VHH binders against L-Ala-D/L-amino acid epimerase. Designs and how they scored, part 40

Target 1, 347 residues: L-Ala-D/L-amino acid epimerase, of Pedosphaera parvula (b9xek4)
Amino acid sequence: MQIKFWPQDLKLAHTWTIASSVTSGSDVTSVGIVQLTDRDGTVGLGEAAPARRYNESTPGSLDFIAKVDATKLSFDNIEASMKYVESLASGQFAAKSAINVALLDGAARKAGKPIYDLLGLGFRNNHHVTSFSIGIDKADVIRKKVLAAEQYPVLKLKVGAADDKANLAALREAAPQKWVRVDANEGWKTKEHALEMIEWLAQDKFIQYIEQPMPADSNPKDIAWLKARSPLPLFGDESYHTAKDVDHCAECYHGVNVKLCKTGGISNAYEALQVARKAGLKTMIGCMIETSILISAAAHLAELCDYLDIDGNLLTTNDPYLGVTAEKGLLSFASAPEKLGLRVRAK
Below, E stands for the ipSAE of ESMFold2; O stands for the ipSAE of OpenDDE; V2 stands for 0.75 times the mean of E and O plus 0.25 times the DockQ between their complexes.

## First folded at step 18 (VHH; framework vhh_8fcz_2)

Design y3 (from x8 with G56D; at its last fold request DockQ between E and O 0.85; V2 from the best seeds 0.00; counts 0 for: pae E 4.3 > 2)
Fold by ESMFold2, look of step 18:
Structure y3 (fold): chain B 347 residues (1-347), chain A 121 residues (1-121)
Amino acid sequence: as target 1 above (347 residues)
Amino acid sequence: QVQLVESGGGLVQPGGSLRLSCAASGFTFSKYSMYWVRQPPGKGLEWVSGISGSGDWTIYADSVEGRFTIIRDNDKKMVYLQMTSLKTEDTAVYYCAKGRTEWREFPFDYEGQGTQVTVSS
């Protein structure tokens, strides 16, 4: 088959709010796009959204993809195709995700189904709500962003910095009743400090849960100590990379955040979600800053998830694809331009 | 199979009181937070109140705080909404919703047919 791949810059929406008189350019992130075309002309799309946190980059992802021999890939044999791709290097989960998603898009198109039906999951339109992210910023900016996000019933507030209390106060001034999920991104370095911050957050009646309160490389006994004492549910994000992490996360957290670029694609994310559910963990699916390709890919797994945080394309101004929608935070494929595969089309 | 059966709605004058009931079955009741949501005529769903699995935590929308009280009985697997000082704006179909954990969350899922509350002078 033929493989094409290229970088795609994504412009963050908040840059226009901050730099109303000035264009920054530094508020751009990069993803890799993959297009597979078989001999029948069937096209599958995929995307790599690597994170520096996992020692991956878009140039590194594209270098890996450049090594893939497309003649060894087939929409008719995803297992063998991914076995080959996995043999080329350890790691490279974002790049492997791009190839796996593209293979599933093509395979599902050839089968005459959307991916969620190929997986036997289905998808209930307007039954899955995503959170919408508010980043760390000055109080005035947080208030403006929260007011602009009125349509979203659930917000995600980034914390883990010195101004956390002021930032929550700014959010509550703008939206006293907004439901909020909190993400500390490993920001609280000791179990005692983390517990103090969680107890403070629990005083707010509309805080739902906390993602990754402590560093993933913390002593597991410290994270379990925190879990046992936390008045709010804890979710592992950086701690849950693939299904192999399930026993650790079951000891340390109440739930886990699966991302396609951590697992290496839909196939492994499906397994990671199922394994977590079997272990008694609550599940969510998350994202990075991504186009509608990966956001739609994640939405195809929504029926395995208790919660969703797949707003990555909503945080950009230049998503070049159409797919799943999130009107008022409710995920739907009803208006998606394609009926098969990922249900995604280029604008 | 999860089942939630709402009852206790009716016609009430402004300033009146009413108690809604929700009978739950098909899950370990005390392990899950429970909620009331409502759909006013011509509007979408809006959340009303919530209570943790243990009952230690309650939450109310600002529009009902001080007028409504959520109560649960884990032995009988019941949740109630005590409504007082009712206003015409409280007219809606009221639904009981089950959380995904014992903790607080946005109450998105509901299963029952609801119970109609009509507040009219």
Scores: ipSAE 0.425, ipTM 0.772, lowest interface PAE 3.1, mean pLDDT 91
Fold by OpenDDE, fold request of step 19:
Structure y3 (fold): chain B 347 residues (1-347), chain A 121 residues (1-121)
Amino acid sequence: as target 1 above (347 residues)
Amino acid sequence: QVQLVESGGGLVQPGGSLRLSCAASGFTFSKYSMYWVRQPPGKGLEWVSGISGSGDWTIYADSVEGRFTIIRDNDKKMVYLQMTSLKTEDTAVYYCAKGRTEWREFPFDYEGQGTQVTVSS
């Protein structure tokens, strides 16, 4: 096995701001691309999209990947490969995700299957719908973003900042009957404030649910308190990293958001989704700002998800890969040039 | 297997009333939100109304707000759409649709053949 890796800059269509980074909007983000090549020439692609929220970075991810002994990796033994990779360091979930995704891509290709078939999940084209995220901005910019996103039947509005009410008003001005999901990204610090905001939001009948209203390190009793009183379902994102968090989240949330960059790849995301479902939680799969590699990777797990928010590639202007499409929010592999593995091809 | 069977459609004059029914089977009815959607002639599918699993939440498209009422009977596994003050633009094939959760949501899954509603003088 050979390993190649490099950074990829992604240009954002709009300045991206969320509650956790209100002071630092960005126009560019970077990801790490990983390419594994087996002796027989089979190639697997992966991607590291680290989250600053978890103290990960693209340079850090690439440094981790640089330490990986490629000779210890095999498409024929993903479990052993990942055991090795996981032994190298704690954390580095984004980097581990890149390796895991690449391994599965290679393995699936060798098997002559797309990953969703390799996993026995299948995939129904045009069945799954992804939301489209609207980052925090000024009201006038929110209106513009919403209008530009007209094709998407469901929006995810980022909140947790001072102008939440103005931004929702702006959204409604532009789209009076748009289905909207709300993501606070831990922006509401107290359970009382969170409840107040959620009750206000619930007055809008088109608001579907609330993601991560409070900080993940909040007292679980407070989050449970909020859950019991919330007129809208609550989804844990920052609170749900892996299957290990299922008990906590079952207590605190109605559903959970799974991301490959949190789980360390498709394998662990699969587990995280299954465990959540077994625990009675609704499931959502999310993403970071990332290329079609990881977006497609996530899409392979769509059949395990009640909700999807895999729009990271749609928020960029220079995605270098082709994979799952999301025209009008409908996910489809029908037009994907690659038929096997991730079903992703470089442009 | 999820089954949704619509009924109650027909020909009615403008200003008239009609009640649609949907019989659901093959899933735990109360755990899912239910919706009505319609397809006007020559137009795409549009949602009309929705109701949560418990019935504590309802929603209507602007075009039907104040005229249509959605109700559900979880014991009978039925969803109804009471239509009043019908307009010619309400002419469409109406479908019952199942949500993916008990909550407010989009999209919906519809499996039935629908029921024709024609509003004409």
Scores: ipSAE 0.653, ipTM 0.867, lowest interface PAE 0.9, mean pLDDT 95
ESMFold2 (binder alone), look of step 18: mean pLDDT 83; pTM 0.858
OpenDDE, look of step 18: ipSAE 0.408; ipTM 0.768
ESMFold2, fold request of step 19: ipSAE 0.013, 0.308, 0.275; ipTM 0.547, 0.708, 0.672
ESMFold2 (binder alone), fold request of step 19: mean pLDDT 82, 82, 82; pTM 0.838, 0.837, 0.836
OpenDDE, fold request of step 19: ipSAE 0.562, 0.572; ipTM 0.830, 0.836

Design y4 (from x5 with G53D; at its last look DockQ between E and O 0.05; V2 from the best seeds 0.00; counts 0 for: pae E 8.7 > 2, placed apart)
Fold by OpenDDE, look of step 18:
Structure y4 (fold): chain B 347 residues (1-347), chain A 121 residues (1-121)
Amino acid sequence: as target 1 above (347 residues)
Amino acid sequence: QVQLVESGGGLVQPGGSLRLSCAASGFTFSKYSMYWVRQPPGKGLEWVSGISDSGGWTIYADSVEGRFTIIRDNDKKMVYLQMTSLKTEDTAVYYCAKGRSEWREFVFDYEGQGTQVTVSS
């Protein structure tokens, strides 16, 4: 096995701001691309999209990947490969995700299957709908963003800032009847404040659910208190990293948001989704700002999800890869240039 | 033991008004959302209205929106349903219920005998 890796700059279509991170005006983010090549010429692609919230970075991810002995990796033994990779360091979930995704891509190609078939999940084209995210901004800009997102039937509004009410109003002016998901990104610090905001939001009949209303390090009793009183379903995002968090989240939330960059790849995400379902939780799969590599990777798990928010590539102007499409929010591999593995190809 | 006692039902003509009351005991009333549900003749149970623990939000079924108003008094451990512009379709046994949110649905715990509302000309 050979390993190549490099950074990729992604240009944002709009400035991106969430409650937990004031991204001061940067219109550019970066990801790490990983390419594994077997001795027989089979190629697997992966991507590291680290989040600052978890103290990960693209340079850090690349440094980690640089330490990986490619000779210890095999498309024929993903479990052993990942055991090795996981032994190199704690954390580094984004980097580990890149390796895992690449391994699955290669393995699936060798098997002559797309990853969703390799996993036994299948994939229904034009069945799964992804939301489109609207970042925090001034009300006038929110209106513009919403109008620009006209083709998407479901929006996700970021909240947790001072002007949440104005922003929702602006959204509704531009989209009076669209379903809206709300993501607070831990923006509401107390259970009382969170409840107040949720009660207000509940007056809008087109709000579907709330993501991570309170900080992940909040007292679980407080979050459970909120759950019991919330008129809207609550989803854990920052509180749900891997399957190990399922007991906590079952107590505190109605559903969980799974991300490849949090779990460490497709394998762990698969497990995280399965255990959540068994625990009676609703499931969604999310993303970071990512290329079509990771977006497509996530889409392979769509059949395990009640909700999808995999729009990371749609928020960029220079995605260098082709994979799953989301025309009008409907996910489809029908036009994907590759039939096997991730079903992704470089432009 | 949780106890919910409904009252205020009766016979009324179409277009008339009624006010239902529910007295709650046996649990911490102020910690729970409260609901009214009804069972029309020959039909299953359907939810009518809900109010949050603090009274911060209210919800109504589409069939009663604009006509019914739910109110609660946490000091008295009471929940009320003001019904106006009553229709024949509103005929049912009405129950007060302790509720909780479960994925955009509400689970209703009711133990009372209910109160009969009959709308007829």
Scores: ipSAE 0.020, ipTM 0.218, lowest interface PAE 6.4, mean pLDDT 92
Fold by ESMFold2, look of step 18:
Structure y4 (fold): chain B 347 residues (1-347), chain A 121 residues (1-121)
Amino acid sequence: as target 1 above (347 residues)
Amino acid sequence: QVQLVESGGGLVQPGGSLRLSCAASGFTFSKYSMYWVRQPPGKGLEWVSGISDSGGWTIYADSVEGRFTIIRDNDKKMVYLQMTSLKTEDTAVYYCAKGRSEWREFVFDYEGQGTQVTVSS
């Protein structure tokens, strides 16, 4: 097996701020791309989209990938390949995701199937809806972004800052009846403040659910206290890293957000979704700012999800890959450039 | 197999009233929010009203609020839409829809043949 990897800069369409991070001074973020090629010439693509929130970075992800001995990877045995990769270091979930996704892309191509069929899931075109994200900003900028996003049937509104009420008001001025999912990104620091904000949100007719209202490292008793009193469903995002978090999240949330770069790839995301469903949790799959490689990878798991938030490539101007499409927020592989694997190709 | 059967439509004059019914079967009715949607002539589907699994909340499109009332009977597995003060713009095929959860939804999975409501003089 040969391995090639490089950083890829992505240009954000708008400045991006969430409650748990410092506003970037630039419109650029970075991901790592992995390409595996076996002796037959079969190519698998993967991507690492590390987040500072989890103490990962693109340089760190690429440093980990540089240590991987490609002769120990095989499209014919993903389990053994990933056991080796896991043995190299703890953590490094974004880097491990890149390798796992590339292995599954290649394995599925060799099997003559798209990944969703290799997993036994299938995929219904134009059935799955992604939200489209509106970041924290001034009210007039929020209004403009919402007007530009009219085609999307559901928006995700980022909150957790002082102006949350003004920002929702600006959204409602621009779109009085748009369905909205709210993401606080750990922004409400006490259970009492979180409950106040949730009860205010529940008065809006078209709020669907709330992601990660409080910090993931909050006292679990406080999060469970909030869950018991919430008039809206609560989803754990930062709280649900891998399947091992399922018992905690079942006590603290109504549902969970799985991301490939939290689990270490499709294989572990598949397990994380299935254990959450068995525990009675609603499921969603989310993303970071990503290219069509990871966005398409996540879409292959859509049949295990109640909700999707995989708009990361739509928030960029220079996604270098083609894959799953999201016309009017409806996910489809019907016009994807490849029929097998991830169904992804470079532009 | 999920089955939704709408009835109660008809021809009515502006200002009149109708009550639509929806008989549900093939799923645990009490676990799901339920909705009415409509398709005006030559147009796409538009949302009309919704009701939670227990009836604890109801919601209405602004165009019908104050005129329409959604009601459910979990024992009989029925959803109703009581329509009053009907206007010509209420003319549509009305469909009953099952939510995907007990919570508020905008995506609906199942609907029957619908029932025609025509408001004209």
Scores: ipSAE 0.012, ipTM 0.495, lowest interface PAE 8.7, mean pLDDT 89
ESMFold2 (binder alone), look of step 18: mean pLDDT 83; pTM 0.857

Design y5 (from x5 with S33D; at its last look DockQ between E and O 0.01; V2 from the best seeds 0.00; counts 0 for: pae E 19.9 > 2, off the site)
Fold by ESMFold2, look of step 18:
Structure y5 (fold): chain B 347 residues (1-347), chain A 121 residues (1-121)
Amino acid sequence: as target 1 above (347 residues)
Amino acid sequence: QVQLVESGGGLVQPGGSLRLSCAASGFTFSKYDMYWVRQPPGKGLEWVSGISGSGGWTIYADSVEGRFTIIRDNDKKMVYLQMTSLKTEDTAVYYCAKGRSEWREFVFDYEGQGTQVTVSS
């Protein structure tokens, strides 16, 4: 096989990106793109969207991909291909995701199927809803963004900071009855404070669930204590990296958030979702800031999910690919330009 | 504690060349990926190029690929940006930036004053 890879900058709206320097800031993030081509000319696309929270970066992901011997990859044997790739290093989940997604895209194209059919899942257009994220900002900016997001039936609001009550109030001024999912991103440091904040959120009437209220490295007994008392469903995000975390998360949460760049691709995300469902957990699939490549890849797993938060490409101005659409927050491949594989094409 | 000092900017005609330099101190330089970002007049920052801690891999924004080259010297704690075939749209203040741990909304640290590059006839 032949392998090509390159970075792709993604430009965020000026809504919640900030610099940590004393002199200036940054509105850009980057992802890595992978293209695999076999001898038949079949092409598979993949993407790495690493997060520093997990000690990964785009240059690091591309350095790992550069070490992959493409002659050991095959669209005809994804399991063996990924066993080889996984043997090269521990971690590197975003880079491994890029390779796995590209392999599945190519394999599905050779099989004459979209990936969701290769997986035996199918996909019901306009059935699956994604949330849309509203960043932290001044009240008038929050109102403008909420109004601009009217078509989305569910919004995601970041909480876990001192301004939580003001931020929710600003959202409610613009959208008094909009359904909201909140993400604390490990922001509530004690179980008592977390419970206080969750009880406050429950008074709103339109909060669906809370992601990762406490740090993932908190005492598990404290997280379980919180779960037992919470008036709202709790989802583990940072706590659910791969299927190996399922027993812990079943004790600590009502549901789990799977991300392709945490599991190392579709193959492991499929397993992580299935294992969570068998354990009685509600499931969701989330994303990073990503192009339509990874957003579409995640959408192929939507039939295994109770909830979706795959808006990463919608938060950018320069997504270079076409794939799954999210009109009115409803995911659809009906207008996707490709009929096979990932169902993604470059613009 | 982290300090990044950019230099080498100037006025150049379209099609010309410049080499930017960044002197780094206050951290274990070879451990961190390094980047160039730029701020065009009246605009926000945009990403230009990156290089891994070892220098083993480089990456470029589409707008500069083939024209700019990022280089590092870990012994001297220096990062360079060799710029060729400059265009008027390359006019900006250029900043050197250090990689860091981030939640997905943060990618870079930078502290310097930057160096002005002006491409004009």
Scores: ipSAE 0.000, ipTM 0.124, lowest interface PAE 19.9, mean pLDDT 86
Fold by OpenDDE, look of step 18:
Structure y5 (fold): chain B 347 residues (1-347), chain A 121 residues (1-121)
Amino acid sequence: as target 1 above (347 residues)
Amino acid sequence: QVQLVESGGGLVQPGGSLRLSCAASGFTFSKYDMYWVRQPPGKGLEWVSGISGSGGWTIYADSVEGRFTIIRDNDKKMVYLQMTSLKTEDTAVYYCAKGRSEWREFVFDYEGQGTQVTVSS
């Protein structure tokens, strides 16, 4: 096995701001691309999209990947490969995700299957709908963003800032009847404030649920208190990293948001989704600003999800890969140039 | 077993009014959103209106917005559809439907035989 890796700059279509991270006004974000090549020439692609919220970075991810002995990786033994990779360091979930995704891509290609078939999940084209995210901004810009997103039937509005009410009003002016998901990204610091905001939001009949209203390090009793009183379903995002968090989230939330970059890849995300379902939680799969590599990787798990928010590639102008499409928010592999593995190809 | 029984359909002239009723049993009524759907002649099923489990919010298809009103009585386990300013295009078999979850979603199951609404001059 050989390993290649490099940084990729992604240009944002719009300035992106969330409650927990003020992107320093940069219109550019970076990801790490990983390419594994077997002796027989089989190639697997992966991607690291680290989140600053978890103290990860693209340079850090690449440094970690640089330490990986590629000779210890195999498409024929993903479990052993990942055991080795996980032993190298704690954390580095984005980097580990890149390697895991690449391993699954290679393995699936060898098997002559797309990953969703390798996993036994299948994939229904034009069945799964992804939301489109609207970042925090001034009300007039929110309006413009919403109008630009006309093709998407479901929006996710970022909140947790001072102008939440104005922003929702602006959204509704531009889209009076669209379904809206709300993501607070830990923006509401007290259970009382969170409840107040949620009760206000619940007055909008087209709001579906709230993601991570309070900080992940909040007292679980407070979050459970909020859950019991919330008129809207609550989804844990920052509170749900892996399957190990299921007990906590079962107590505190109605559903959970799973991300490959949080779990450490497709394998762990698969487990995280299954465990959540067994616990009676609703499941959602999310993303970061990512190329079609990770977006497609996430799409392979769509059949395990009640909700999807995998729009990271749609928020960029220079995605260098082709994979799953989301025309009008409907996910489809029908036009994917590759039939096997991730079903992703470089442009 | 989930049971939904529709009633109140009939023949009316354009501009007329009808009130449909649905009696529900076999599930915790207040925990589920309820919907009205209809099937026009020669067409597929289309949703008409929805109401949340608590009755806190309602939703209408664009074609009926402002003319139809959905109401529920959780004590009686009833859902109603008040139809006004009826049009010929409102002619259909109307079904009461139960939401699949307690969440705000456009997903529903219908089990009843429906009630015929005919709007004709």
Scores: ipSAE 0.039, ipTM 0.338, lowest interface PAE 4.8, mean pLDDT 91
ESMFold2 (binder alone), look of step 18: mean pLDDT 82; pTM 0.839

Design y6 (from w3 with A33T; at its last look DockQ between E and O 0.76; V2 from the best seeds 0.00; counts 0 for: pae E 2.7 > 2)
Fold by OpenDDE, look of step 18:
Structure y6 (fold): chain B 347 residues (1-347), chain A 121 residues (1-121)
Amino acid sequence: as target 1 above (347 residues)
Amino acid sequence: QVQLVESGGGLVQPGGSLRLSCAASGFTFSKYTMYWVRQPPGKGLEWVSGISGSGGWTIYADSVEGRFTIIRDNDKKMVYLQMTSLKTEDTAVYYCAKGRSEWREFPFDYEGQGTQVTVSS
């Protein structure tokens, strides 16, 4: 096995701001691309999309990947490969995700299957709908963003800032009847404030649910208190990293947001989703700003999800890969250039 | 297997009323939001109304709000749409649709044959 890896800059279509990163309004973000090549020429692709919220970075991810002995990786033994990779360091979930995704891609290709079939999940084209995210901005810019997102039937509005009410109003002015999901990204610091905001939001009949209203390190009793009183379902995002968090989240939330970059890849995300479902939680799969590599990777798990928010590639203007499509928000592999593995190809 | 059977459609004059019914089977009825959707002639599918699994909340498209009422009977596994003050633009094939959860959501699944509603003078 050989490993290649490099950074990829992604240009954002619009300035991206969330409650946890108010100061990072950047027009460019970077990801790490990983390519594994077996002796027989089989190639697996992966991607590291680290989040600053978890103290990860693209340079850090690449440094970690640089330490990986590719000779210890095998498409024929993903479990052993990942055991080795996980032994190198704690954390580095984004980097580990890149390796895992690449391993699954290679393994699936060798098996002559797309990953969703390798996993026994299948995939229904034009069944799954992804939301399209609207980042925090001035009200007039929110309006423009919403209008630009006309094709998407479901929006996710980022909140947790001072102008939440104005931004929702702007959204509604531009889209009076669209379904809207709300993501606070830990922006509401007290349970009372969170409840107040949620009750206000619930007056909008098209609001679906609230993601991570309070900080993940909040008292679980407070979050449970909020859950019991919330008129809308609550989804844990920052509070749900892996399957190990299921008990906590079962007490505090109605559903959980799973991300490959949080779990450490497809394998762990698969487990995280299954465990959540077993616990009676609703499931959604999310993303970071990512290329079609990770977006497609996430899409392979769509059948395990009640909700999907895998729009990271749609928020960029220079995605260098082709994979799953989301025309009008409907996910489809029908036009994917590859039939096997991730079903992703470089442009 | 999920089965949805619509009935109650017909020809009415503008300003008239109709009550549509949907019989559901093949799933735990009370756990899912139910919807009515319609397809006008030459147009795409549009949602009309929704009701939560418990009946705790209802939702209406702006075009029908104040005129239509969605009701469900979980014991009978029925969903109803009471339509009043009907307009010519309400002419469509109406379908009952099953949500994917007990909450507000999009999209929803429908498999029935639908029932024709025609509003004409």
Scores: ipSAE 0.072, ipTM 0.603, lowest interface PAE 2.4, mean pLDDT 93
Fold by ESMFold2, look of step 18:
Structure y6 (fold): chain B 347 residues (1-347), chain A 121 residues (1-121)
Amino acid sequence: as target 1 above (347 residues)
Amino acid sequence: QVQLVESGGGLVQPGGSLRLSCAASGFTFSKYTMYWVRQPPGKGLEWVSGISGSGGWTIYADSVEGRFTIIRDNDKKMVYLQMTSLKTEDTAVYYCAKGRSEWREFPFDYEGQGTQVTVSS
């Protein structure tokens, strides 16, 4: 088997801010792309989107991938291939995700199936809705971003800062009946403050749930205290890294956010979703800033998810791949030019 | 298998009233938020109203708020839409839709044939 890998810069979409700010230039983030090719010429694509929050980086992911002996990888035995890859180091989940996704893409192509059929899940076009993210900013910028996002039926509003109430008010001025999911990203430091903020949010009838209200390293007793009192469902994101976290998250949350780059790929994300469901947790799948490779990979698991937040490529201007689409927030493979594997093709 | 059976539609004059019913089966009814959605002639689906599993949370689209009331009966596994002050713009096929939890959410699932409401003089 041949392995190729390279960094790919992604240009974040920019918005003008009105008051006293410099016009945002092109912001760039980096992902790692992996391409596996077997002797038959079958190609599998994968992607690493590491997050600083978990002490990973694109150079670090590519350094790990450089140590992989491609002769020990096979589209015909993903389990053995990943056992080898796992043996090389602990951690490195984004890099492991890239290899696992590429292996599944190739295996599914050889089987003549898209990955969702190889997994026995199927995929219903235009059934799965992704949220679209609105970040923390000044109220007038939030209003403009919300107006520009009118076509998306569900927004994700990031909170956890001093102006949260003004920012929600700005969103509601622009979109009085928009469905909203809230992500505090560990921003409310005490259980009492978190409860106060959640009770305030619950007065808005169009707010669905809250992701990671408190730091993941908070006393679990405090998070469970909050769960027991919350009028809205709570999701663990930073708290749910792999299936091993399920018992902790079942005590602390009503649901969990699975990401391919937290679990180390589709195989482990499938397990993380299944054990969460068995434990009675609601599930969602999320993403980082990613190309259509990882966004499509996540979409192949959509039938195991109650909710989706896979808008990472929509936040960029230069996604180099074609795959799943999100027209009006509705996920579909119907227009994907590739019919097998990830259903992804380079432009 | 989830089944949702809508009934109660008909022809009414503007300003009139009508009550739609939805009989549900194939799932634990009280564990799911329920919705009404509608499809006006030649247009896509739009949501109308929702009610939580317990019945304690209700929501209405701006266009119907104050005129429509959503009600559920968990013992009978029924959802109703009481419509008053009907307008010609309310003409549509109305569908009952099931949420994916007892929580607030964007409505996703319907599969009934719907019930036609026609508001005309």
Scores: ipSAE 0.418, ipTM 0.760, lowest interface PAE 2.7, mean pLDDT 90
ESMFold2 (binder alone), look of step 18: mean pLDDT 82; pTM 0.842

